# VH-VL binders against Exosome complex component rrp40 (rrp40): the designs that were tried, part 20

Target 1, 240 residues: Exosome complex component rrp40 (rrp40), of Schizosaccharomyces pombe (o13903)
Amino acid sequence: MAEVEEKGLLSYYFPGERIPDSIISQDGSIRLGPGLVFQKKDREEEIVVSKAGRLHQTGKNAMLIDSRTKRYIPATNDQVIGQIISRFAEGYRVDIGSAHIAQLNALAFENVTRKSRPNLNVGSLVYARVSLADRDMEPELECFDATTGKAAGYGELKNGYMITGLSLSHCRKLILPKNTLLQTLGSYIPFEIAVGMNGRVWVNSENLSTTVLICTAIRNCEFMSDEEQIKYCKDLIKKL
Short names: E, the ipSAE of ESMFold2; O, the ipSAE of OpenDDE; V2, 0.75 times the mean of E and O plus 0.25 times the DockQ between their complexes.

## First folded at step 6 (VH-VL; framework fv_solitomab_arm2)

Design g6 (from s4F with heavy chain S31D, light chain N52F; at its last look DockQ between E and O 0.06; V2 from the best seeds 0.00; counts 0 for: pae E 20.4 > 2, placed apart)
Fold by OpenDDE, look of step 6:
Structure g6 (fold): chain C 240 residues (1-240), chain A 120 residues (1-120), chain B 106 residues (1-106)
Amino acid sequence: as target 1 above (240 residues)
Amino acid sequence: DVQLVQSGAEVKKPGASVKVSCKASGYTFTDYYMHWVRQAPGQGLEWIGYINPSGGSTNYADSVKGRFTITTDKSTSTAYMELSSLRSEDTATYYCARKYYGFGRYFDYWGQGTTVTVSS
Amino acid sequence: DIVLTQSPATLSLSPGERATLSCRASQSVSYMNWYQQKPGKAPKRWIYDASFRATGVPARFSGSGSGTDYSLTINSLEAEDAATYYCQQYSSYPYTFGGGTKVEIK
């Protein structure tokens, strides 16, 4: 497989992006692999990225997106971690690892006015809630609790480290009120964590070393028993 | 079918005010931003502002800030633009335009236009 | 503000000829669109995202470009193509239009 470097040195595509016509075969013989979908929307043909990753050409007219992440299907009220991929006056396009790019309104934050709206940059991370999910539409995001209207932890995720490619089941376990791993780690090291239902977890702590350690523990403990998790964490902490 | 129907032509004196309406139909009014664009006689298109019917957020071009106000009535699916302190240079055809929300970003539907003439 | 400069201001050609309209942005933009406007009528969406024809737009129309340079091409002009074409960027506030290119058919 040859990587197609249409976007420079790092040819990375996000869900919802279109493959440029310049790299698409026009002879009708194109074969789409994983991460690419064919759509007809107000035009004759469109190839859209459905998974974030790198574009590879596997043959003369065959392409796929190489993604190591599992596809996330947006659901209303899911908390997700997204990455800002573009800005416009009304808000942001956000990659949340779904088939479609999500939309985040610039005013979809607690007590935000036009003058005080967050100024997020491309590449910034956000913890957001899915406010609208439809298979045929771009998901919509909000950075406040649906019930209270308060931020409730939603918003820009500054600093820290984002873990990607976690199983959705593992993420679901992490958000449980009594999570052995997180409780154990928290008893030794203060840290912040945001768990997305889209297989992404964000961690921030006092320093990079501790952040990495926590992330390592989160990645490695998915199939461990509670006792094993405790032991594992204790052993890791000793290395600090 | 999506339709944007605007109010009729207006003739005003300098310093006066006028309110132009744009009634939307054929879609969920609150799901799409409504923009306004004007065109002076024989001139090009000028973007002048928008409103998010959901929440009421607005933005305006610098050329009209402080004088123009965009509002909506959700109950009637109607967008309004009030032009105050009218000047001769405000003489133009004013268009409402729906912003497509999805893959791509463009104005997909336009009103028929409302001509506003400012003359002494 | 992003300034869009269209050239030429006016293009007079005969039926069957090729027309090339240019739109240059003062900075890199995304979501470049083209609108067709005939006299006394509202603009119509024509090309979106630089290269995609809107529904109903004839195949003789094509759009291309990236970054700061965009173009609309009409491969073989027809009488019905007489109109003013405007480029518009939707990447950053304010969402500006070009000055337009008037296409006249001789």
Scores: ipSAE 0.000, ipTM 0.492, lowest interface PAE 13.2, mean pLDDT 88
Fold by ESMFold2, look of step 6:
Structure g6 (fold): chain C 240 residues (1-240), chain A 120 residues (1-120), chain B 106 residues (1-106)
Amino acid sequence: as target 1 above (240 residues)
Amino acid sequence: DVQLVQSGAEVKKPGASVKVSCKASGYTFTDYYMHWVRQAPGQGLEWIGYINPSGGSTNYADSVKGRFTITTDKSTSTAYMELSSLRSEDTATYYCARKYYGFGRYFDYWGQGTTVTVSS
Amino acid sequence: DIVLTQSPATLSLSPGERATLSCRASQSVSYMNWYQQKPGKAPKRWIYDASFRATGVPARFSGSGSGTDYSLTINSLEAEDAATYYCQQYSSYPYTFGGGTKVEIK
């Protein structure tokens, strides 16, 4: 019958598939970007796909899954929520859901000194502004306001809960000062929010249950009218 | 708009000294290292040193060590290089270049160059 | 010091041809930058971290390589690409440049 062939770089992978050892770099530690995780199986460690997409090599020892659906295309001055993939002495490589991994320099924070340098671990979330966007280049991020140099809410996002996959149109509405959903929820529940133009929204409140309810409301209200949002919020509050 | 503007061409005799200025504008001067790179006529590029304007630390290439000094004036956002005991081999165009501190770590902006000619 | 050896010294090609410039390091380096320089002008940032184009660099330019062997490729040569291209390592001080490859258009 038909021959069986191993998949390689740029092949399409589905969640649960294993990355063949034959394409993994044998020199040095491998760094995994979005869509890939280490998993122990049968006494051996494997690299397993967690999101559908094509396998890309980001560098000599770095790989990720490029999921073309829901890909963010960076635009200068966008606010984004990123996840730290790796740390270096001079900065961080950050997943923002774009085709290329973004750069965040350790000096791109308010009032950075050797003693007060940020210490963002792999997996930490960061709220940042896109300072350089070109589809053929690695995006650059900064955690300060371009005009004032102040943090202005940028930086590490601690605790809380993040949802992903929101449309640009929805995110643009969420950042408006008079957003109906957020104003209504805010009149009943104190919470913090960060909205990324990369379809990511982070929420934090006093307890996780309430935080998750707020995130669910944000996701579920994308196509609701203002009146529907107000009713939905009031029904949601009754569950508290 | 980042700009590095260097002082004009110099003609010197062997044994003399030369001082070249590099005035920076369009960014916070103390946030970036300033490097100097020279290019002899018809030749390639040679890195010769840097200064960190914040704190004043320097590093010099062996080819010019002991004769080369980089300083800054933070109030005017200006870097200076001074090369003493000039030799004919020092004839070159001298560039100041700002080092980008991100992962590329490339020289992202260059001065226009200052030609230094050392002749009898 | 890390020595960078570029080859060929001169590359003379017709418009539309593919140009490949080589840069070899005397020891393994983490990243390689490339600069374009036209006569009488300062060098310009061109390719950084081996494969990323600086702002304004045409898509016909690409970089590749790792360890000791790096290359810069111009997929379809245009007249404006005539220049000298230098590789530069930033793995350790002193930062060093290759001797350059002069690209000429026939």
Scores: ipSAE 0.000, ipTM 0.383, lowest interface PAE 20.4, mean pLDDT 81
ESMFold2 (binder alone), look of step 6: mean pLDDT 92; pTM 0.924

## First folded at step 8 (VH-VL; framework fv_solitomab_arm2)

Design i1 (from g5 with light chain D49Y; at its last look DockQ between E and O 0.01; V2 from the best seeds 0.00; counts 0 for: pae E 13.0 > 2, grease 19.1 > 18.9, placed apart)
Fold by ESMFold2, look of step 8:
Structure i1 (fold): chain C 240 residues (1-240), chain A 120 residues (1-120), chain B 106 residues (1-106)
Amino acid sequence: as target 1 above (240 residues)
Amino acid sequence: DVQLVQSGAEVKKPGASVKVSCKASGYTFTDYYMHWVRQAPGQGLEWIGYINPSGGYTNYADSVKGRFTITTDKSTSTAYMELSSLRSEDTATYYCARKYYGSGRYFDYWGQGTTVTVSS
Amino acid sequence: DIVLTQSPATLSLSPGERATLSCRASQSVSYMNWYQQKPGKAPKRWIYYASYRATGVPARFSGSGSGTDYSLTINSLEAEDAATYYCQQYSSYPYTFGGGTKVEIK
């Protein structure tokens, strides 16, 4: 009997479906994010989908279900967070949540050449700028500032934690130079952040618990006033 | 052009204090953290603290905590460090260095350095 | 504090030779940067994110490594490469630097 094709990374899953062993990391313990649970079946453990959405790998041994139903519409000069889907000699195909998979040239990094280019793995996260947006073409990405040619924070996002499903208006506020929440948090704790106009935000800090608290703050602050954000941050930091 | 210009060299006795300025130009002063890094003669670099000029919040390395104060004057786009109760091991070149809040992962611009010599 | 141990302390080589500078962290770090410093000058950003060259850095420089073990390689040493190179971890405060490797041209 012929096997049907298994669903893979970025496929859409419904509650009750299992995640095929072929896409589960064999190296170390696996961490399940929102929408995935361990389930005991016939005295074995399986990973089962608990919330409808697309499967994303958020770290080497971490995955989640992205429940967004609306596709991102690329716009030139948007900052986005993408996940590497496949590698080719000249670059990468990158999921940014748009209708078409985006392309990232291996030479689209600060001060790289054909001999010194990056080697990004499938599943890695990357912070990039949309250099070409056309509704009928695959988007193109670059990991440098268009004007200066400098990395400017673009490139591979190692470790850390990504949240998804943020509104465009929320992301526009988060990327402002003097965003109240981020500025207040940054006064107390060191962290890295990348804000994608595709509703994705990545945070990295000294440990995972702090990183998750920052991500929770980001998700919860959308409709708070500046004063409320400052108070919220101070209360949150007391938990550290 | 982004530029960080520091005050001149200082010679101090043990137990004294020193105040070093770092005047910023070519960018919006409150959009970047100002860090201080020191380098003892013939030694490596040591991060000693930072200030967020927008809110005035600071964080200091344990090696200088209790003796080290970073302040700013937003009207002149100037950061200051003050180190009190100076010891001979505080002899070093002190650099200011800016870092973008949020996504910045390195010090992109450095002051020219201020040599502080502590001897008796 | 994350301790960065650089070796060797001094590397004296002829022009055209390959130089390899090592940086070992006391615990795993997310990102490693490298700075070049010439006498009397402030450090300059040289390699960022472990392996990417900053603007203006010649192609003969490359960085590699992950976890606790990192290196900077100069494939064909030139006279202007004489400097001290520092590794630096960015992932948590305090941001710590290695002790430096001084590269000399004989």
Scores: ipSAE 0.000, ipTM 0.480, lowest interface PAE 13.0, mean pLDDT 82
Fold by OpenDDE, look of step 8:
Structure i1 (fold): chain C 240 residues (1-240), chain A 120 residues (1-120), chain B 106 residues (1-106)
Amino acid sequence: as target 1 above (240 residues)
Amino acid sequence: DVQLVQSGAEVKKPGASVKVSCKASGYTFTDYYMHWVRQAPGQGLEWIGYINPSGGYTNYADSVKGRFTITTDKSTSTAYMELSSLRSEDTATYYCARKYYGSGRYFDYWGQGTTVTVSS
Amino acid sequence: DIVLTQSPATLSLSPGERATLSCRASQSVSYMNWYQQKPGKAPKRWIYYASYRATGVPARFSGSGSGTDYSLTINSLEAEDAATYYCQQYSSYPYTFGGGTKVEIK
């Protein structure tokens, strides 16, 4: 995969950073929403970010830091992590965090026959590709590469830990080649990872403690610089 | 199209100060770090420092620390570098260079450069 | 600081020949980039992450390497390839550049 630049994003801030006066309304009192606080520096009051996120202006004199995720809208060929919510004769209903429940045919796996189809349980996690995305239809999933017909990493995700509620932007960044965070972590600890474009990430490692540590890093490093991510990871690994 | 347009050439005396600007266009200004790199005449490239996308964090090379200050104006999508206590060895072409805030440990777009000459 | 040593300092070759530029790091690095710079112009991103070509870079350019040893290769030189090429590491602060290799076309 080639690196793709994200464009048209709102300004983001790190905790502790000051909101510049130039972007603050000059019309009087300002209402601070989540992620923003007043701080006194010397004799002057300044607005400081308390939570990493994107700055939103919600009114003339109202701002907040938005760290929330948007609902996932299925797109064809997106890799997603889903949870099996029910079984039916032909396959599974899968929650992928979209408005509609997705369908996964029992035969939508590599080298599967009616007799050899995977037996997934309710609650099981699956790494799948969106094969059909239509506004008027339930999304359809497949657990194989569309070109080769091979599993290519798709299928049931056993063990591990799933992170939910990640921003879609963060997930898109995680799949880019030479990702700073994942490379740094990987240099210290071997682990498996599945990144869904639906704001979900699955991690598995040697033990649960390590897995949780990696997941923590993934969640916390979304708005960190490369240098900060490296430092954070190094410090975190010391706890192992 | 992405563009980084820098201010014009400057001639200063030792001990003086100068402020170089880099106006960005064609992209979301606050999604990128702005780095500064200089090149002395006939020499190689030297990293000078950077400012993070929000403008709240800066880092500088030891060679310029305490003398150079990088700032941004988000309203005008412009990055600035103030060079103070100028020395003859600061004579160079100064480039602003963009770096994506997420992945991408490289400089993808550069300004055209600003030549700063320090002479008595 | 990580010191990057490029060799040779100057490389003079004829069109169609193969050019190999070397960049050696004083320490192991994970992120090595190459920039092309023509006289009087700003550097341009050319190779990133050791082996990936930037957009618009011809296929005759290739990068390779790991650890402390990296190289940029130009298969079948063209006149337009005349420039100075700089390697740059982004693995550790400060982000340092090599001294550059000037490629001249005879």
Scores: ipSAE 0.005, ipTM 0.487, lowest interface PAE 11.6, mean pLDDT 88
ESMFold2 (binder alone), look of step 8: mean pLDDT 91; pTM 0.916

Design i2 (from g5 with light chain S30D D49R; at its last look DockQ between E and O 0.01; V2 from the best seeds 0.00; counts 0 for: pae E 16.0 > 2, placed apart)
Fold by OpenDDE, look of step 8:
Structure i2 (fold): chain C 240 residues (1-240), chain A 120 residues (1-120), chain B 106 residues (1-106)
Amino acid sequence: as target 1 above (240 residues)
Amino acid sequence: DVQLVQSGAEVKKPGASVKVSCKASGYTFTDYYMHWVRQAPGQGLEWIGYINPSGGYTNYADSVKGRFTITTDKSTSTAYMELSSLRSEDTATYYCARKYYGSGRYFDYWGQGTTVTVSS
Amino acid sequence: DIVLTQSPATLSLSPGERATLSCRASQSVDYMNWYQQKPGKAPKRWIYRASYRATGVPARFSGSGSGTDYSLTINSLEAEDAATYYCQQYSSYPYTFGGGTKVEIK
């Protein structure tokens, strides 16, 4: 049997995220397409994502966010990281990087009543499980384990940093119990991690610098051998 | 369609430097590792090194370590290999090769090659 | 370093014959790939993960092996199969190629 090949994944961005300067032309001329805006922060102009999607370079100095990218196909019981994009009476619309916007019911949390339902803001991140995935329907999310009904780590993600645009294969590797990268990092630094099967990873640690360092390692080590990962991580940790 | 287009042939003297480019198109440049492989005339393939998608990490074969430098320009979706302190044994066709995005650990697309000739 | 030894160095056969190319690793490897290269051209991905054909590779090609011993087989040679085939390991750093087997069609 021939192995099914994965398609290349595009870098995915969330609203409010800054496009790194390293991706931007240094000649000062840039054309922003849909999904990108200039924002002034501390007297410096930054390119910020206004719509969730994949970053595309359409020319030497032209970029846009393609929000129609069908990168992630929802599957039942997948854990995913989503961003709240809107609120309606019964819940939330959540961007999970799929063709369709997912729905998260306000009651789809552990021990939630109508009076005690979480109040999530637009832009908030959630770790959720895909409870319903149908080609012809909007995906549905739940923030509890299907078997136990417990939160089991699902819910709002606060105070961390989110990595976007990871390959699905990398995410699948990260979720394995004996992941060399995470074990190595964890041996030096305590941190929290949520891995979404939709190419998104959330990390939180003692301080922002450490969190960013961990995220950097996660992003950079995807195609490294175990030995290379260990070495890279050790070297990176020395910078702390 | 994915394409890797490399710069033209180079002729250099020993001790000189040359920079070979590999322009990528048809995919998101920052999503893939870029590797470099060389082939001496009439010889086999030799892995030279790679750069990760972010451009922040590189590894090199011992044969070129300290002399060769791989970089990227994300704005132009171009990978570069700078060859310094050139030696006659560096005479080869140099290929850029994209590493497959998944777990296959293979090179799925290759540039057409750049011939670098080092002669006195 | 993992050394890959390919044999034979050259294989000359007639159309319709079966070709078997060998690649032996100095150590056990998990990821073995094969590339086809024609003169003056860049290598092309041919077999990956020991036994999977790349897109567009004819069914007459097959790969097998595990541990230290791998092979590429062409069941019925065609003229277009004339090329040099390289095995490559991606299991450990540094990544290495075999010396190649040149397949010639008589």
Scores: ipSAE 0.000, ipTM 0.477, lowest interface PAE 14.6, mean pLDDT 88
Fold by ESMFold2, look of step 8:
Structure i2 (fold): chain C 240 residues (1-240), chain A 120 residues (1-120), chain B 106 residues (1-106)
Amino acid sequence: as target 1 above (240 residues)
Amino acid sequence: DVQLVQSGAEVKKPGASVKVSCKASGYTFTDYYMHWVRQAPGQGLEWIGYINPSGGYTNYADSVKGRFTITTDKSTSTAYMELSSLRSEDTATYYCARKYYGSGRYFDYWGQGTTVTVSS
Amino acid sequence: DIVLTQSPATLSLSPGERATLSCRASQSVDYMNWYQQKPGKAPKRWIYRASYRATGVPARFSGSGSGTDYSLTINSLEAEDAATYYCQQYSSYPYTFGGGTKVEIK
């Protein structure tokens, strides 16, 4: 095996860079969205980046450049929310918003055997811990606590709603056990939450409208004082 | 235009290793996956693995896992397979094949094949 | 592993007849590829994405099917069509091939 530093899917690209065929998989013809163009060179066509941003596969045969995606830099022991983008015999490729796609071994769950593996579908969300972070390698993820081996809340995130694009400082505040907004909301509404250091937050509650309202509150509270958050929550409850 | 030219036939004893080369020409080597497919005498085709020359990622079939290694040399546009601890069941013609993605994911160009015979 | 079962194993027909080659998958697959192989030669790309002919494949060849059932049809068989035809799935690893259908000309 040789490790080589190469750009891949969800890496950051600049205008003029070529997207080689080897980066993505597909079942048929590629369709290009914003930020990508076909450029004819002799008798061959190439895919060329026209706007700076991260390369996303937005559908089975569709790609675009997302100029608004902030790059997450993996750090060992970070909690992250990932989305399954493909399945292999031994595991999964997972989007965590980093330069490289992450790997999640099918056995990287509590009490999993070769006969009783999880079966995660493309598009599923997972709450995971970064077990290996190296700029030259794909990040590795595990859905168990490194010390205890227990799931500890990691694993598939079913139902609910995810928001993205939160700053690292905001996510650090949200993960604190004494977070004012979440404790205030929790006194009125039961809900589940997962906070990823990759700027992603997942919420699940009794129904989608309430869940979305909670997610909106989380996004809007970044620059509020504790007092402002409490008042905001009380006003928000009236909207349920 | 596109050609995949493989190294010549090999005769090996059980327990030995074999290394087969596949030299690519007529295209940008690092832009396409390279696969290996084998065919035992009088039998059908068996996929045995691939390498992504750009990222270096490999995937191997269970039938050869632990004994099979695919590598590349980007400077010579050459892919290599190496199969160790050879068994009589490994007797086959080994093909390199380029995978295309633009209008489907099929093997669009194949090497001429390299016959590997494992006998005592 | 996804098993592909091709039938018949051998199909012996006269020139001008219609040949139908079957490929059944053990699970639903997204698409099916087909390859033509003549004795002593490497396989050649033939049909991809179930129904598209590769460049240079005569119009008498057509592919169809979805899910678990796929077929390759030669509308009017010609002597040069004598070969073994393999189906191949690429929906999941390991990629697998069918056992092949040998087409012979009487």
Scores: ipSAE 0.000, ipTM 0.411, lowest interface PAE 16.0, mean pLDDT 81
ESMFold2 (binder alone), look of step 8: mean pLDDT 92; pTM 0.933

